VH-VL binders against RecQ-mediated genome instability protein 1 (rmi1). Designs and how they scored, part 41

Target 1, 235 residues: RecQ-mediated genome instability protein 1 (rmi1), of Schizosaccharomyces pombe (q10160)
Amino acid sequence: MNQTTTLSTELTELGVRVQNRWLQSLLDYLAKKHSTGANTTPQLVMQYLVASDIRESTTSEGAAPYIVSEQHNVRIENTMLLQIVRVREIGISIVNQLEYLNDLEELKKLKGQKVIRLVHDESGDEEQNDDDGLTEAQDAVQKGSELKKMCRLILEDSNGQRFWGLERKPIKGIQLSTKLGTKLLVKNVLVRRGVLMLDPNNTTILGGSIEEWDKDYFPKRLIEELKGELSKTKA
Key: E = the ipSAE of ESMFold2; O = the ipSAE of OpenDDE; V2 = 0.75 times the mean of E and O plus 0.25 times the DockQ between their complexes.

## First folded at step 23 (VH-VL; framework fv_mosunetuzumab)

Design fd (from f3 with heavy chain S103G; at its last read DockQ between E and O 0.78; V2 from the best seeds 0.78)
Fold by ESMFold2, look of step 23:
Structure fd (fold): chain C 235 residues (1-235), chain A 122 residues (1-122), chain B 112 residues (1-112)
Amino acid sequence: as target 1 above (235 residues)
Amino acid sequence: EVQLVQSGAEVKKPGASVKVSCKASGYTFTGYYIHWVRQAPGQGLEWIGWINPNRGGTKYNEKFKGRATLTADTSTSTAYLELSSLRSEDTAVYYCARGYYWGSGYYWFDYWGQGTLVTVSS
Amino acid sequence: DIVMTQSPDSLAVSLGERATINCKSSKSVLYSNNNKNYLAWYQQKPGQPPKLLIYWASERESGVPDRFSGSGSGTDFTLTISSLQAEDVAVYYCQQYYDTYTFGQGTKVEIK
């Protein structure tokens, strides 16, 4: 059995059915890299796969079985491989999300410029620790955590069909900072009014991204997109 | 053995168009992008665009958008560059080159065609 | 577009000595997510297409002699030919592939 066929069967056991032309192109690249003695493993190929565009790298067997937006109260029992096109937090106001993102960007600008003074300022202003005065945005920045309540996703399958996904329960790893193009396996998911109802039991995060979408996106271009969405609610 | 073999030299008048071919062999044609790059005499290299032969998608350098058209024929493993509204500054050697697409970003060019001289003169 | 500027435009080096070519980008080509510099180097001899030498700033293409090395990060990059050979007389180009593609203007390497 040749290396391509062996790897394809092993990747299928990991839940992904790949296009042969994509795998061969990757193997051609890996064969050129200088290395001593290491053979290509399915784990290594998976690292490249999650960084790919599944419209190119995977077959339609993992795609949605029908036009999702036209469905209501159906369950998709089989496993779909999807990539995240966009993430939106819908349980927290856009204004508070913009505050959070701007605060993160300001913290990055201050990082390293006066580290000693920053440390002393934090220790010196803890006269009263009153958490009642913190917004969700301020609390998340202070704790170094993600601002998260409930996300809505734009998802895409290997055929390029895009549809909505909504968290019914929070899924760890789905937040505003989630990389665009992150790969998901979604199994046994309920579709309601054209929307996939996601939860931790039906959704597995594989990771990855699509470089063209994600490069230089978070947080600056996300801020621009959110501002645009906010302005469209004006009468 | 990977080969990219291009069509022969062309002489054109200003305002005409030219179509350059690039025939690929020795690899899976639909598993790679085909890029087009030109080089005016004594000048450097300028990227024109790429085509994904599998899905027919294209990306163009903004300088050439509207004048350049990239196509591919998977049955003959051949990519084409058509450049319209030619001017004297379009006189250059036009290269096709192969690039990876296993990821989702941009990648270097590992094999190049021999080049096609296009001369535009009145 | 990310502008790539090479220096010098022309370089004369004695046989067996070191040749150093610099390439500077107008924007960082280091992608923090994978910690890779999206930079390649090409060699072009008269009447020939460019030939790939280096990718990811420092990785040699197969078949390229180890006297060729790439270094640098972010915006400043260097191609070094540790012991110049007669066959190395060519024009050398850097290329960024961080955001589409642009090439440096080229550096002509000659024997002194």
Scores: ipSAE 0.774, ipTM 0.895, lowest interface PAE 0.9, mean pLDDT 88
Fold by OpenDDE, fold request of step 24:
Structure fd (fold): chain C 235 residues (1-235), chain A 122 residues (1-122), chain B 112 residues (1-112)
Amino acid sequence: as target 1 above (235 residues)
Amino acid sequence: EVQLVQSGAEVKKPGASVKVSCKASGYTFTGYYIHWVRQAPGQGLEWIGWINPNRGGTKYNEKFKGRATLTADTSTSTAYLELSSLRSEDTAVYYCARGYYWGSGYYWFDYWGQGTLVTVSS
Amino acid sequence: DIVMTQSPDSLAVSLGERATINCKSSKSVLYSNNNKNYLAWYQQKPGQPPKLLIYWASERESGVPDRFSGSGSGTDFTLTISSLQAEDVAVYYCQQYYDTYTFGQGTKVEIK
């Protein structure tokens, strides 16, 4: 069996149907990168898949089977591979969200200044694993999970269809800091008035991002978007 | 073997249009982007844009927006650059190059065409 | 646009000696999410298209001799030719692909 076919089959078992052209391109890259002929595993491919645009990397078999916005009280039995286009917190006031995000931005500035100062003052040779600064930033982002109540998502499938998803119950990992382009597996989901009713039982986060969407988005661009929304509500 | 073969040199007058072709072989044409880069005589490299041959999606350098048109024919595995309203400053060697798109970011150019000299002269 | 600046503009090095080319970006080309530097190096010989040497700032393209190496992170990058060969006479370009594509102005490497 051709490596491509084997991997495709294995990925299908994981609920992901990849485009052959995408997989071939990826394998070409991986073959160049791994001089040692290490076998590409499905897990490795999945790491790249979640970092891909599913419109390019996956087939329509994982897409919504119909126009979601036109559906009411319909359950989609198929497992769908989706990517997050936007996240909005709807259980917290925009003002409170902005306050939180501004605080985060200030913290990042302070940390950046501290790192610059530390690099200038420590003439000493010790390769201190600056892993601590990334962990603190991650912890600060994790503390943001406490502010989560209910998120509304714009989701996109492999066909480029966009539709709304609403959390009925909080899903761990869905929050304002969730990377745009994060991949979701959604199965057996109820559609009400064109909106996917999302909960921990029907939604699995695969992770990843779309770089073009994620780069420099959080928190700066999000703050700008929320400010814009706030201004429209006052008008 | 991966090959990108470009069309021959062109001489054009100011205000005219030029269309350069890039025929790809040795790989799945729809699995990679085709980038276009130009190099004026004795100058550096300038990115013009890319095309995804699979869906026809394009991205342009803002400098070339409105003048450059990228197209691809999957049946012939050929990409095209059309540049309109030619000026003397457009005199350059134009290159097509292959780029990955397996991710969601930008990637380097691993294979290049031989280049096409476009001369714009009165 | 991210501006790429190479130094020097030209370099004359004796055969067998080390050649070092620097490239500086006006903005960091390090992506924090994957910790990769979106930087490539190309070699261009007279009358030829550019040839890829290095990607991700330090990864050698297949078929590129071991004497070529890339280093650096963030905004400062270096291409090193450990032992210059006659066939290495060329113009070298750095490229960022973090935000669209921009190239350095090139560095001409000649034999002294």
Scores: ipSAE 0.824, ipTM 0.936, lowest interface PAE 0.6, mean pLDDT 91
ESMFold2 (binder alone), look of step 23: mean pLDDT 93; pTM 0.951
OpenDDE, look of step 23: ipSAE 0.788; ipTM 0.898
ESMFold2, fold request of step 24: ipSAE 0.750, 0.767, 0.745; ipTM 0.886, 0.895, 0.885
ESMFold2 (binder alone), fold request of step 24: mean pLDDT 93, 93, 93; pTM 0.950, 0.949, 0.948
OpenDDE, fold request of step 24: ipSAE 0.801, 0.815; ipTM 0.922, 0.931
ESMFold2, last read: ipSAE 0.754, 0.739, 0.728; ipTM 0.892, 0.884, 0.875
ESMFold2 (binder alone), last read: mean pLDDT 93, 93, 93; pTM 0.951, 0.950, 0.951
OpenDDE, last read: ipSAE 0.679, 0.815, 0.818; ipTM 0.852, 0.930, 0.932

Design ko (from f3 with heavy chain Y100S W102S, light chain Y31S; at its last look DockQ between E and O 0.02; V2 from the best seeds 0.00; counts 0 for: pae O 4.9 > 2, placed apart)
Fold by ESMFold2, look of step 23:
Structure ko (fold): chain C 235 residues (1-235), chain A 122 residues (1-122), chain B 112 residues (1-112)
Amino acid sequence: as target 1 above (235 residues)
Amino acid sequence: EVQLVQSGAEVKKPGASVKVSCKASGYTFTGYYIHWVRQAPGQGLEWIGWINPNRGGTKYNEKFKGRATLTADTSTSTAYLELSSLRSEDTAVYYCARGSYSSSGYYWFDYWGQGTLVTVSS
Amino acid sequence: DIVMTQSPDSLAVSLGERATINCKSSKSVLSSNNNKNYLAWYQQKPGQPPKLLIYWASERESGVPDRFSGSGSGTDFTLTISSLQAEDVAVYYCQQYYDTYTFGQGTKVEIK
């Protein structure tokens, strides 16, 4: 067996169906740097794959098996590889989300040009008392935590079909700051009224991004998008 | 050996169209984007656009949108640039170039064609 | 549009001496996602297409002599030819590929 067949088989075992042409082009590129095959592992290929657009890098065998928006009360048992197009917090008002994001921008100015992502929040406690002087947005910024209740995602498969995913239970790594183009493996997911019902048991975050989508997005472009959505709601 | 071979020089009148070809060999044609870049005499380089031969997607420099059309024929491994409504300032050498491995189209140009001179004069 | 500005427009350097070309972008080309600078350098000799020298701001393309080096980050970049050779007489272009593709105006390098 040749290198591309072996790598494709190993990646398929990880739930990823790579496009043969894409894999060959990656290996040709890597041959300039590392000579052919000497250092190429499925893990190295995965690093490039999660940075790619899966519409180009993967086959339709990992896509949704039908038009998702037309389905109700069905279960997709097979594993799908998806990329996140957008993240929206739907359990917190847009006004509070804008307050949070604007406060992050002000904090960024104090710490230079670095975008500070508020991850690794172990300080949360559902039983904590209310602080009458702080909104949820102010509290999250003060504590260095993510503003999170329940996210709705726009997801895209290798065929370019876009559909909604809804967090039924919080998935660590899914928040407003999640990079656009982040890759997910979704398995055994219930579809209700055209929406994938996501939870930590059916969703695995592979990471990554699509540079063209994500550059300069969080929080600045997200703020602009939310302002536009608020204007439409008021109209 | 990766090679991009372009069609020969063209002389055109203002208002006409030109179609330049770029035949690829030595690699998997559908695995890489093809970019088009031009260089007016004595001037620098100007990006025109790219095509993804795998899916037929394109992106254009706004300056050329509406006048430039990029296509590809995977059966012959050939990319094409068509530029319409030619003007004297379109006189330039037109290059095709291969983008580094196909990921998003936002990569450097690792191999270039020999160039095609297009002259637009009355 | 990200504007790329090179300096100087031309320079003359004695054989074996160091040549330094600067390139400044109007906006940062450093990605926070992969921490890479989306900047390339090309060499163009008369009557030839451009030739890739450097990508990711500092990575040499295969077959490029080690006297060529790239450095810098964000908005300020430098191409250095540590010991100029006769065959290095050319025009050099920087190019960003962060948001579409724009080139600097070019820097002509000649022997003094």
Scores: ipSAE 0.467, ipTM 0.776, lowest interface PAE 3.6, mean pLDDT 87
Fold by OpenDDE, look of step 23:
Structure ko (fold): chain C 235 residues (1-235), chain A 122 residues (1-122), chain B 112 residues (1-112)
Amino acid sequence: as target 1 above (235 residues)
Amino acid sequence: EVQLVQSGAEVKKPGASVKVSCKASGYTFTGYYIHWVRQAPGQGLEWIGWINPNRGGTKYNEKFKGRATLTADTSTSTAYLELSSLRSEDTAVYYCARGSYSSSGYYWFDYWGQGTLVTVSS
Amino acid sequence: DIVMTQSPDSLAVSLGERATINCKSSKSVLSSNNNKNYLAWYQQKPGQPPKLLIYWASERESGVPDRFSGSGSGTDFTLTISSLQAEDVAVYYCQQYYDTYTFGQGTKVEIK
């Protein structure tokens, strides 16, 4: 069996159907990068897959089988591979979100300034304190998770169809700080009025991101978008 | 009556960008995909891509990936095709068309715009 | 990409006579899920956009005259004009929408 076929089969078992062309290209790339092309594992492929645009990397078999926005009270039984285009918190006021995001932005600036200062101070000794800044950023991200109530997602399938997903129950890893382009496996999901009803039982986070979407988005661009939404609500 | 009305003819230089509009009326704009097709003079039809006006999902012909950008404005029921890095070979009539829904997720084109001539000349 | 090939490239037919246009796909456009052929036929007159005639290989679009019919399955399809009228002078295109969208090169139908 061709390595490609074996990998494809294994990935299918994981709910991911890759395009043969994409997989072959990846294998070729890996063979060039790593002198031992023979040791490509499904897990390694998945690392690249979750970083890819699924429109390019996966087949329509993992896409929504119909126009989701036109469906009501329909259950999609098949497993869908989706990517997150946008995340909105709808259980918290925009004002409170903005406050949180602004605080995060300030923290990032402070960290950036510290890094710049550390690069300029060639004095050798204080290697130890870089760990504290990473922990604070992680704590801030964790605090963001504590603020989570309910997210609404814009999701995209491998065909490029976009539709809403709504958390019926909180899903761990879905939050304002969730990277754009994060991959989800959604199975046996109920569609109501064109919206996927997402919960921990029907939604699995694979992870990853699309760099082009996620780059410089959080928190700066998100803040701008939320400000725009706030202004429209006041008008 | 379903109507797709496109913007007027464009003349562009090589390397420039063009943006063609397609205003839809007579139906629910967000209920149907908009396809874009071009036809070079005396040639056949070439599919460029589609957009779902409902939240702007898109699919492109691989040939146009990176150069074509499809957008839709639901407030005005208008779809847009932007094509960048224009070449002489991009000289064509560009059509928008409504995709008819099928359960398979694929569509034939039941209504067409009148077309927009884009001429790329030095 | 699925390649669509029409034959002939041009056809001259007398008024009232039958016109037959063939279209071949490089891959079957018959879906095993719904047993439908993902094939359409369009008519294009000079200076006009294409007009849909047939979809699902054999279903006639509303408002299309009965003289137009589509047949075939899998890879081989035919558009038939049973009695050619003067207004039928046009270029006809087959289209597959099974995997992306591709068109035949077109068949010019003229009056003999």
Scores: ipSAE 0.026, ipTM 0.604, lowest interface PAE 4.9, mean pLDDT 88
ESMFold2 (binder alone), look of step 23: mean pLDDT 93; pTM 0.946

